# VH-VL binders against p58978: the designs that were tried, part 8

Target 1, 218 residues: p58978
Amino acid sequence: MTNTEIFNKLTNAIVTQDIAGCAKLTQEALDAGISPLDIITKGLSPGMKIIGDKFEAAEIFLPQIMMSGKAMSSAMEILTPELEKTKVEGEEGTGLAITFVAEGDIHDIGHRLVTTMLGANGFDILDLGVDVLNETVIEEAAKRKGQKIILVGSALMTTSMLGQKDLMDRLREENLRDSVKCMFGGAPVSDKWIDEIGADATAENAAEAAKVALNVMK

## First folded at step 2 (VH-VL)

Design ut2 (framework fv_utomilumab)
Fold by ESMFold2-Fast, scan of step 2:
Structure ut2 (fold): chain C 218 residues (1-218), chain A 120 residues (1-120), chain B 108 residues (1-108)
Amino acid sequence: as target 1 above (218 residues)
Amino acid sequence: EVQLVQSGAEVKKPGESLRISCKGSGYSFTSYWISWVRQMPGKGLEWMGKIYPGDSDTNYSPSFQGQVTISADKSISTAYLQWSSLKASDTAMYYCARGYSYGLRAFDIWGQGTLVTVSS
Amino acid sequence: SYELTQPPSVSVSPGQTASITCSGDKLGDKYAHWYQQKPGQSPVLVIYQDSKRPSGIPERFSGSNSGNTATLTISGTQAMDEADYYCQAWDSSTAYVVFGGGTKLTVL
């Protein structure tokens, strides 16, 4: 089977909510020597885009998109350890990434992938998990004032995205804004939103997140 | 001081290979994306793809995926656009431009363009 | 695929205000940038991030972007402003750069 055929089958497994098939095809792709990143960017992510577009067009509904999410999750359970094996040492002083999903939001697949890619690219990781209070993020940053820190937050809903503005406002109020870099991601997060709240960056996908973070920390 | 200098005009026959270049100077070449933009005679601007010279990561427009190869040599601050087999429909002006993105959300610096003419 | 639509041409008398529009689905949620291209020359960035001017661009150039439409406005239009103008946006979900079809500005 060619790499293109494997990618097309992975995309179809996501679109058709084939959880077991998605896991099997992911393992077959790894066994064929395909990089974990290519499996994600050329096979799995295209499927998530198709299903997201169909959901937005009301061609499918919440149960179907949730099942596609489970198919993606089954693949990520296989890919995460492989991504960690490709870990690259950063330059001395690369920094600490404090990763979190905003309060009220429990979507963890994208968060886990971003966290893994940051670690693989030389960042030390402090992963706070999902449904994280802004106060917790502020406290962890304050404890490490003077250290090279990037706050990496994800939000998949507009309501949890608005919490990113609250976080930025609190960083300013507590004189911590200049002590950290801030990168936010998620479907509702736009370049204009980042500029409006005065954060440092956003990334279109998890692979880019690591490169953007490295550039921001220069 | 910041500039992008492109290689000279090319006249080729269908089926021939070609590589054109874009050399950056006056800035940290590895810290910015370089994009390639096509403009067919009398037509508008079409984004072909981009490269981040720091690690040679590439992203292509779907219309150009598989038609061209974008590469870079960071040791000489040069990006390349390459065809394995030219077609008459590849006749166009090709620009390189600084951006997109990692903090640069526009094309602020443009090369002078390389005119590629493909005819039998 | 994301598409930006511009009028093919706009005509204005010297000293009058020229308005060039660029339409796209929810374009106001993206940054719009504008490029000027004169015959035989490379494009030049005249407005970036909706409304900002690069160094060297006259103050008579301004921009706005809201809803589905971005607008490039040239006040007191001069003969030297005659050119093709292109809008450009970036679809962050795909990392694809999109250009509008271009507008020929004629100063008569």
Scores: ipSAE 0.005, ipTM 0.490, lowest interface PAE 12.1, mean pLDDT 84

Design ut3 (framework fv_utomilumab)
Fold by ESMFold2-Fast, scan of step 2:
Structure ut3 (fold): chain C 218 residues (1-218), chain A 123 residues (1-123), chain B 108 residues (1-108)
Amino acid sequence: as target 1 above (218 residues)
Amino acid sequence: EVQLVQSGAEVKKPGESLRISCKGSGYSFTSYWISWVRQMPGKGLEWMGKIYPGDSDTNYSPSFQGQVTISADKSISTAYLQWSSLKASDTAMYYCARQSPLWELLKGYFDYWGQGTLVTVSS
Amino acid sequence: SYELTQPPSVSVSPGQTASITCSGDKLGDKYAHWYQQKPGQSPVLVIYQDSKRPSGIPERFSGSNSGNTATLTISGTQAMDEADYYCQAWDSSTAYVVFGGGTKLTVL
């Protein structure tokens, strides 16, 4: 099987909620010499984006996203030890990533993946979790004024995404905007949205997010 | 606010059946795993197993497979731990704990804990 | 079966740094998590994913994990930190959660 065929099968396993198939295909991909990062970014993550897009379009409901998340979890049980073998401790100059899911949003599959990839790529992590108030993010950033910080927010729903604009507005009001970098991701987040709210970056998937974050912090 | 509230203390005789409960509130109950952890008097923590309430999928520690049954009723946001026949060696504090979000299954950490249910089994 | 080993007790004076170790085969390839338990109370998560601190946990708590050993460090130890501390890891090969035996921290 070609790498493209394996990636397409992994994507389909996520979309169809095939938990056992997802785990089996993940092991086959590792056995074929495909990197854990490529399995995630080219196979599994595209499936989660498809499911997230369908949820935003009201084509599927919460139980289906939960089952796709379970398929993703089965794959991550296999991939996490491989990713951890390559993890890098934060070096001086890399910076701190403060990671969070917007207020009103408890869907954290993409958030955890992004957080894991940032940590594996040398960031120190302060993970605030899910359903995080903008006030909490502002307070954590204010405590660390003068440190090299990137705020990394995720939103799966359009309503929780709108809170990202409020966060940017508050950073400006508190005179903190210039002291941090801001990267937002999630299914409804686009380059146009980032430009409109005046944030620094977005990325199509978790691996790209880690690479973009490194470039933004450089 | 996330809370896990467990049923009250139990005093039982060997051979009796028992079911204890753990009720979740303040979050989407069907989106997180619930684990059961045993602590024998004066001893450490032992992971027993877990359930995903969204589909009732379970995973047991080998030491507890066949010794207990873990179940959940998502309509009332409650997880259960059940014994068909108690033994004196089951005397312990039993905790339920929320395993952080669905895909964090592989990280295995517990962000919220119930207050514990003391089970005493003696003749 | 995978096993985590902790010292049974550690004693420090108020204001000193306490160091609690957790050892396991290639533990640095796994995430280590730490829980604080005071008498008559439920465990409380104090460090997760090796070095991350939950909201509400004081900055004097920190963690590290490399090789075979994870370490929980409490700087400027206070009387209120007196408790049992448990390390915990996830063994991906068996899909089981494993706890260390616990360390009683005494602040005298």
Scores: ipSAE 0.007, ipTM 0.450, lowest interface PAE 9.3, mean pLDDT 82

Design ut4 (framework fv_utomilumab)
Fold by ESMFold2-Fast, scan of step 2:
Structure ut4 (fold): chain C 218 residues (1-218), chain A 125 residues (1-125), chain B 108 residues (1-108)
Amino acid sequence: as target 1 above (218 residues)
Amino acid sequence: EVQLVQSGAEVKKPGESLRISCKGSGYSFTSYWISWVRQMPGKGLEWMGKIYPGDSDTNYSPSFQGQVTISADKSISTAYLQWSSLKASDTAMYYCARHKTYIYRSGSTYSFDYWGQGTLVTVSS
Amino acid sequence: SYELTQPPSVSVSPGQTASITCSGDKLGDKYAHWYQQKPGQSPVLVIYQDSKRPSGIPERFSGSNSGNTATLTISGTQAMDEADYYCQAWDSSTAYVVFGGGTKLTVL
């Protein structure tokens, strides 16, 4: 099978909620010598984008996106150890990524993928999980004044996205804004939104997020 | 200061291979995407694909996937566009242009702020 | 796939205001950028992020973007503004750069 064929099958497995097929195809891709990064960026991530767009357009509903999430999770269980094998800890470090999904939002698929890619690219990770209060994020950042920190937040719904503005406002009120970098992602998050709220960056997918975060932290 | 300098014009026959180049200077080459844009004689701009030189990640337009190869050598700040077998329909001006994919608070843009001068490729028998 | 539509040509007399439109589904939710291309030359960025001018671009160039339509406006159009103009956006759903078909501005 060509790499393009296996990537397309991985994408389809995510879109069709094929948990077992996704795990099997991921293992086959690794056995064929395809890099873990390519499996994620060219196979799995495109599927997550499609399913997220369908959910936002109300073409599918919560049960379908949850099943696609399980398919992604089955693949990531296989890929995460492989990504960790290629990582060498640097003395200077890249910094700490504090990763979270906005309050009221339980969509963790993109969040897990972004967190994994940041870790694979040299970031230390503090993963706060899903449905995270802005107050919790502020507290974790404040505890670590003087550290090189990027806050990485995700929101899949417009309501959850509005919380990103509140987080930015509170960082300014607490005199923490200049102490951190802020990157937000998710289907409703646009370049215009990031500019409007005064955050530092956004990214289209998890692999792009890692590149953007590295650039922002330079 | 910032410049993108492309290789010179090429005249080729159908079936021949070709690689053209785009050298960046005056900026951090690994921090920007390089896109290749085709313009057929008398026609508009067509985006072909892009590369991020920092890790050689590529993304192609569906029209150009499998037709060309985009690569980069970050040690000499140069991006490449390559054909394994040219066709007469490949006759065009080829531009490289830089961009950041995402907006940064520090005032960067994801527009094509700098363009190369273009490389004219003529394919005829 | 995502498409941007421009009128193929716009004609204006010297000193008049030229208006070039670019239409796409929910284009106002994306940034629109504009390029000027004169015969035999590379494209030049004239407007970025809907309405911002690069250094060296005259103040008579302005832009807007809302709903489905972005507009490039050239006030007091001069003969030197005669060129092809292209709009461009980033389509996040495909990760592709999309150009409009181009508009030939004639100043007569």
Scores: ipSAE 0.007, ipTM 0.485, lowest interface PAE 11.5, mean pLDDT 83

Design ut5 (framework fv_utomilumab)
Fold by ESMFold2-Fast, scan of step 2:
Structure ut5 (fold): chain C 218 residues (1-218), chain A 118 residues (1-118), chain B 108 residues (1-108)
Amino acid sequence: as target 1 above (218 residues)
Amino acid sequence: EVQLVQSGAEVKKPGESLRISCKGSGYSFTSYWISWVRQMPGKGLEWMGKIYPGDSDTNYSPSFQGQVTISADKSISTAYLQWSSLKASDTAMYYCARRGYYLYFDYWGQGTLVTVSS
Amino acid sequence: SYELTQPPSVSVSPGQTASITCSGDKLGDKYAHWYQQKPGQSPVLVIYQDSKRPSGIPERFSGSNSGNTATLTISGTQAMDEADYYCQAWDSSTAYVVFGGGTKLTVL
């Protein structure tokens, strides 16, 4: 099968919540020599974007997005070991990525994908999970002062995105802003929003997030 | 200067409702969490819960969840602690405190003494 | 439920060093903060982030925190230091604030 055919089938498996098919197609893609990054960015991620767009438009509801999430998770179980194989062993100085989903937001799939990509690209990972209070993020950053840290937050809803402004305000108030880099993502997050709140970066997808994070950390 | 000013002492009977207040000044009220802390006569400090006035987000200690309501009115820079039905065991000094850097309390109100007796 | 334990009382003579401890599971992995409370008054922050003093707090106040125990140390203790002292930590996993039971410092 062509790479384009495999990518299209992966996208369809996510959209149709085909858990077993998604895992099988992911393994077939790897067996065909397709890079884990291409499987994610050209096959799986487009499917998640379609499902996310439908959820925002109220065309589907939480049960459907959860099932698409399970299809994605089945693929990530296969891809995570392969992505970790590409990690540079013994690389130092890249930094620590503290990853989290904003308070009030329980959507995990994009967050896990970004976290895995950062780890594969040499970052040490502290994954705080979903529905994370800004106080938790600040405390973890504060007790690691002097380390190279990037805070990587995501929000899939406009209401949870507003919490990113609060996080930036708290970092400034606690004299921590200059000791960290901040990258935020999610459907409502834009370059204009990043500029408005004074964060360092955003990325449109998990692969871009890893590249952007490396650039802002030097 | 940063200041938290609390409402005056209250003397109530069991079963009565009560709301006490904490007014912030000298800082951006919507940018800091406000906590409520109870101190029963001759006893230590107990954290009750907190509110972020910017969006009225609350977090309660398990011991106080359902026993009190914490709210805020950001237009007048005031946080509130409310009981629907007071008990004698609610007799205590109640403090509001601003959460500062690294989750410590940098400023405290003067306290509101609540006495519940028949 | 995370707990902090303090001795209920400590006595010291004027001019001597007072030491007040606060114990909790892996407390050294958290920040410990300390408050002074005099009768009829609100608590006052005297040490934050284990060892730092707010503006206006005398240099004789110091702190440390390692392993399971944080310590507030008052050197050259004065009569005005007689008060209740409370330690405090924050549990990031629950977002709950925890206070120690308090230590009454008597200066005789």
Scores: ipSAE 0.000, ipTM 0.405, lowest interface PAE 20.7, mean pLDDT 83

Design ut6 (framework fv_utomilumab)
Fold by ESMFold2-Fast, scan of step 2:
Structure ut6 (fold): chain C 218 residues (1-218), chain A 121 residues (1-121), chain B 108 residues (1-108)
Amino acid sequence: as target 1 above (218 residues)
Amino acid sequence: EVQLVQSGAEVKKPGESLRISCKGSGYSFTSYWISWVRQMPGKGLEWMGKIYPGDSDTNYSPSFQGQVTISADKSISTAYLQWSSLKASDTAMYYCARLGPYYRSGYFDYWGQGTLVTVSS
Amino acid sequence: SYELTQPPSVSVSPGQTASITCSGDNIGSKSAHWYQQKPGQSPVLVIYYDSDRPSGIPERFSGSNSGNTATLTISGTQAMDEADYYCQVWDSSSDHYVFGGGTKLTVL
């Protein structure tokens, strides 16, 4: 099987919720010498984008996106140990990324990818998970005042995205806004939204998120 | 800029010990595998083994297991290839080469200039 | 043990296209990499992951890999391209880095 064929099969496995096939193809890709980052960016991530786009357009529903998430998770269980062997150690200290999915949102697919890409690019990770209260994010940031921190939040629904404005307002109220960088992502998040709430950045996809985060932390 | 600088040429007699070096600069030395590759005069390239300097983990080609020792000193960003007892058949150019970001992808993105080892009576 | 076979030599005139093959059982399921070595010099990576070019490598270098054959193609071949070329893969079964025997490219 060519690399292009295996990437296309990986993408299809995500889209069709083929959990076992996704794991098997991921192992075959590693055995072919394909890097974990290429497996993610050329095979798995395109499938997640297709599923995310379909969900946003109401062409598929929560059970399907959750099953695609399980397929992605099976691949990531194989890829995560390999990524640990491939990541470049940050020069001085890239900083700490506190990663989370907004309150009311349990979609962890993009969140897992972003968190993995940040870690692979030298960030220390504090992953708060999904359905995270703004209060929890504020508390974790306050505990680490003086550290080089970026808050990385995602939201796949407009309702959970509105919580990002509340988080920014609260960071200002608690005198923490200048102590952190803030990057938000997810299907409804736009550059215009970031400007409106006064956050620092957004990124179109998980691979871009790591590059953008490195840029805002320099 | 990434650079791998190897020690100078060596002329040895059979039975003598030898250690040659490869110093990395311009990148995080502990984050990349370093391989040693042999090229016999007029012949092709042979992979000998590799080391991850971050924890000194090693992996050897079966043809070289027990014949050489690969080590690294991360405090001075230097990898080593060592023989306890040289043979005439060890006469070759020895290259160190950095494996790319993922060791299983298996490409060598930067190479040292080579160390010529001549073993003769 | 896994092995890669290359033709010992290939000759082309300046401006012609050179094709250097690398044969191995089911090599298309592996990632092929290519190195250029000029006399008295270290190898230089010219193609990795079958077809990708490192920064600084001319666009006339390209690669492909399918079935049992990987191919390095040099279009508009120049005198400076005269060198030995080696293909290379990682073999998961042996956890070994396998090089082809090398091909001497002569530009007449």
Scores: ipSAE 0.000, ipTM 0.512, lowest interface PAE 13.1, mean pLDDT 85

Design ut7 (framework fv_utomilumab)
Fold by ESMFold2-Fast, scan of step 2:
Structure ut7 (fold): chain C 218 residues (1-218), chain A 124 residues (1-124), chain B 108 residues (1-108)
Amino acid sequence: as target 1 above (218 residues)
Amino acid sequence: EVQLVQSGAEVKKPGESLRISCKGSGYSFTSYWISWVRQMPGKGLEWMGKIYPGDSDTNYSPSFQGQVTISADKSISTAYLQWSSLKASDTAMYYCARVSKYYDFWSGYPFDYWGQGTLVTVSS
Amino acid sequence: SYELTQPPSVSVSPGQTASITCSGDKLGDKYAHWYQQKPGQSPVLVIYQDSKRPSGIPERFSGSNSGNTATLTISGTQAMDEADYYCQAWDSSTAYVVFGGGTKLTVL
């Protein structure tokens, strides 16, 4: 079986919500020597893009996208340990990454990949998931005063991106801003936006996110 | 070197069954999706559906779901388009076409190689 | 259902630039591909992924895609370019391939 055949089948498994098939094809891809990141970016993520586009066009509804998400999750259960094998041995004191998708936003593909890459690069992870209230993020940060913390938020829509400014304002009002680092990502997030809201960083993609986070936490 | 060779023209009566073929050569047949495209006389191109010959996974356009069957025999590198009962409205040129590789940044299902076409005429 | 709209015909003189448009809702968010079909022949891919040329396609063929409109541009148009041209996109909302209605290019 060629790599192209495996990628196409993985994409189809996500689109057709074939949970068991997605897991089996993922294992076959690993057995064929394909890198975990390529399995995600060339096989699995394209399927989630198709399903996401259908959902935004109101051609499918939340139950279908959730089932495709379960197929993706079954593959990630297999891929996450393989990604962890790339982690540098003996790395300590990196800190805690609190990861979340902004309130009103349920897009989780990029968020999950960023979270996985942070974990692979020495961060402890507290993943709050999607559609996360700013109040929840603030509460989790406040509970952990004195810890090295980076808040890692994603927003894929302009309306949910505006919530990042509100989060920064709230951190400042609660006297928590200096206790954390803040990194935001997503399609509408730019260096200009980061400067405007007074956050610490952004990254172009999930692989870069881990490197940028490590630099910010120095 | 890559070629898709289709079966010859067919003249049929309404109600008859028909199967036309598309034989691939010069590439790994099981590694590429094959699509079927209809062109009615004097009209444009219509996508009917596709098959992945490696495991016979199929995907149909809603307009053609239940109207035709797409299949493949990988032992002879051949894809098929089949009707159980032809109608006069099935009169058209039928093309098979190969979908390009996904991994080389080809996306959106461009068709890189096309068969020569099979003319199907259904008339009483 | 998702539709791609093309003008039915475009006429140019030899050596002029021909522009053939393909319109669809947010088409710039999808990849547009272009096919040339001469009478009695199979379609031939001339542009894929908005702007890329397959090997063997002359440099005078180019493409673009932004907003709602993709455009096939043929510079220095020659008599041999006279054909029907079809745009195609992958409709991610339905997972189906969609073709435009076709444009007849006449070179007089």
Scores: ipSAE 0.000, ipTM 0.416, lowest interface PAE 16.3, mean pLDDT 81

Design ut8 (framework fv_utomilumab)
Fold by ESMFold2-Fast, scan of step 2:
Structure ut8 (fold): chain C 218 residues (1-218), chain A 122 residues (1-122), chain B 108 residues (1-108)
Amino acid sequence: as target 1 above (218 residues)
Amino acid sequence: EVQLVQSGAEVKKPGESLRISCKGSGYSFTSYWISWVRQMPGKGLEWMGKIYPGDSDTNYSPSFQGQVTISADKSISTAYLQWSSLKASDTAMYYCARGPRFGELLYYFDYWGQGTLVTVSS
Amino acid sequence: SYELTQPPSVSVSPGQTASITCSGDKLGDKYAHWYQQKPGQSPVLVIYQDSKRPSGIPERFSGSNSGNTATLTISGTQAMDEADYYCQAWDSSTAYVVFGGGTKLTVL
């Protein structure tokens, strides 16, 4: 089996909700010498994008996306220890990423991927978890004035996405907007939305998020 | 506009080698799979195999494994199908077709070349 | 080896609904795609992902896929729809693309 075929099988396991197959293929990819980052960026993450696009188009519903999330989670349990072993040490002063899932949203797989990828690419991490109040994000940013900070938020539902606008408005009201960079992701988040709310960037998936965050913090 | 342009018709004798081509234009050639499909005269479509031009990764149908070689040259956006020794049973129309973007599960062919007719006779 | 089975021919009168089936083991758990091929021409994608139409394909073309059988439906069939139709699936376990044997649609 070639690397590209392994990646396609991983992508398919995510989309078809094959929890056991996803874990097995992930271990086989590692055993074949494929890097944990490539397994995520070329195999697993594309599958999550496909399933997210289908959910947004109303071709699938919550039960399917939750099962795909479980398949991804099974792979991440295998990959996270490997990523910690092979962590790329960032340049001193890369910055702090404060990662969170918007209030009202408890889907954590994309959040875990983004957080792990940012850490692997040299960011210091403050992970606030899921269902995070905007007030909590504001408080954590305010405590760290003068530090290079990127706020990395995700929302997988239109309702929780609207909270991103409220976060941006509050950053401006608290005179914190210029002190941070802001990157938002999730299936409903688009470049047009980012422009409308005045944030700094978006990314389609966890691999893209790490690359975009590094570029924004230069 | 997305287009796949194939090389012209070939008339060959058994035992001869042959390479036919499929040139993509109007899209990122290295971002999509290219498949080769055979259609014998009056018969249906048979999938032969595919290549991802970004890294030249290939996958063959069991019926065609070892019978043909699929390759690509991404510098000129061209995929190839090659025989080391043709047989009369290779007489067919050969199509190239664009598969999904890298990472997409849903493998279907949105654009097709015009076909290359290969005739192998003594 | 995974196989897709189609009837070799289907005949309908103009304006009637044509139904072309494609059967495979648990095909409803895979995506079915459909191609139209007219004499001397390359195949053209008419339905992808079970039920979606590419730009330029008339609304009279529709698809479904459930259990072991995918169906291409052509409502108000016209003479111009006369062609060979092929179903196709991708078997993720083998990474092989599989075509059905084709169905000749006659409109008369």
Scores: ipSAE 0.000, ipTM 0.429, lowest interface PAE 16.6, mean pLDDT 82

Design ut9 (framework fv_utomilumab)
Fold by ESMFold2-Fast, scan of step 2:
Structure ut9 (fold): chain C 218 residues (1-218), chain A 121 residues (1-121), chain B 108 residues (1-108)
Amino acid sequence: as target 1 above (218 residues)
Amino acid sequence: EVQLVQSGAEVKKPGESLRISCKGSGYSFTSYWISWVRQMPGKGLEWMGKIYPGDSDTNYSPSFQGQVTISADKSISTAYLQWSSLKASDTAMYYCATLYRGSYFPGMDVWGQGTLVTVSS
Amino acid sequence: SYELTQPPSVSVSPGQTASITCSGDKLGDKYAHWYQQKPGQSPVLVIYQDSKRPSGIPERFSGSNSGNTATLTISGTQAMDEADYYCQAWDSSTAYVVFGGGTKLTVL
């Protein structure tokens, strides 16, 4: 099978919520010599984008996106050890990534991908998980005020995305804004939204998230 | 000063292979994406793809996927665009450009001078 | 595949205002950038992030972007502004950079 055929099958497995097929195709892609990063960016992430777009358009509902998330998770269980093998050692001063999903949001698939890619690219990770209060994020950053820190937040819903603005407002209010970098992602997060709330970056996919974060931290 | 310097004009026959280059200077070459843009004679700009030289990650336009290979050699701060078998329809001016503002805002702010590729029978 | 549409040509008299449009689905939700290309030269960025000017670009160049349409405006148009103008957007969902077809500006 060509690499393009494998990528297309991976994308379809995510879109059709084929958990077992997604895992099998991921293993076949690795066995064919395809890099873990290409499997994610060219096969799996395109599927998550399609399903996210359909959810945003109200063509599908929460149960379907959760099942696509399980398919993605099955692939990531296989890919995470491979990504760890290719891990870049952190450069002196690379920094700490504090990763979280916004309050009110339990969608963790994109969050787990971004967190894994950041760790694989030399960041120290403090993963706060899902449904995280802005207060918690600020407290963790404040504890480490002398450190290079990037706050990496994900939101899949417009309502949880609004929490990103509130986080930025509170960082300014507490005189912490200049002490951290802020990168936000998720289906509703646009380049204009990042500029509007005064955050530092967003990324087009999980693989680019690490590159964008490294660029922002220098 | 940030600069991109491209290789000289090429005249080739259909079926021949070719690699053209784009050398960056005055910035951290491995930290910014480089795009390749095609302009056929008398026509508009077409984005072909981009590369992140730090790890050679690539992203291609669907129209160019499998038609060309984009690569980079970070030891000499040079990006490449390569054809295994040229066609007459590949006759065009080829530009490289940096995405200096990073991937979340990919405005092409520094451009090479262009490489003219002529493919004739 | 995401597409940007521009008029193929626009004509304006010297000293008058030129307006070049770029249309795309929900383009106002993306950043629009504009490039000027003169014959035999590489493109030059004249507007980025909808409305911002790079250092060295004259104040007469301005931009806007709302709904489905981005607009490049050149006030007090001069003969030296004759060029092809291209709009560009980044579609974050596909990770692809997209150019419009270009508009030839003639100052007569």
Scores: ipSAE 0.000, ipTM 0.443, lowest interface PAE 16.2, mean pLDDT 82

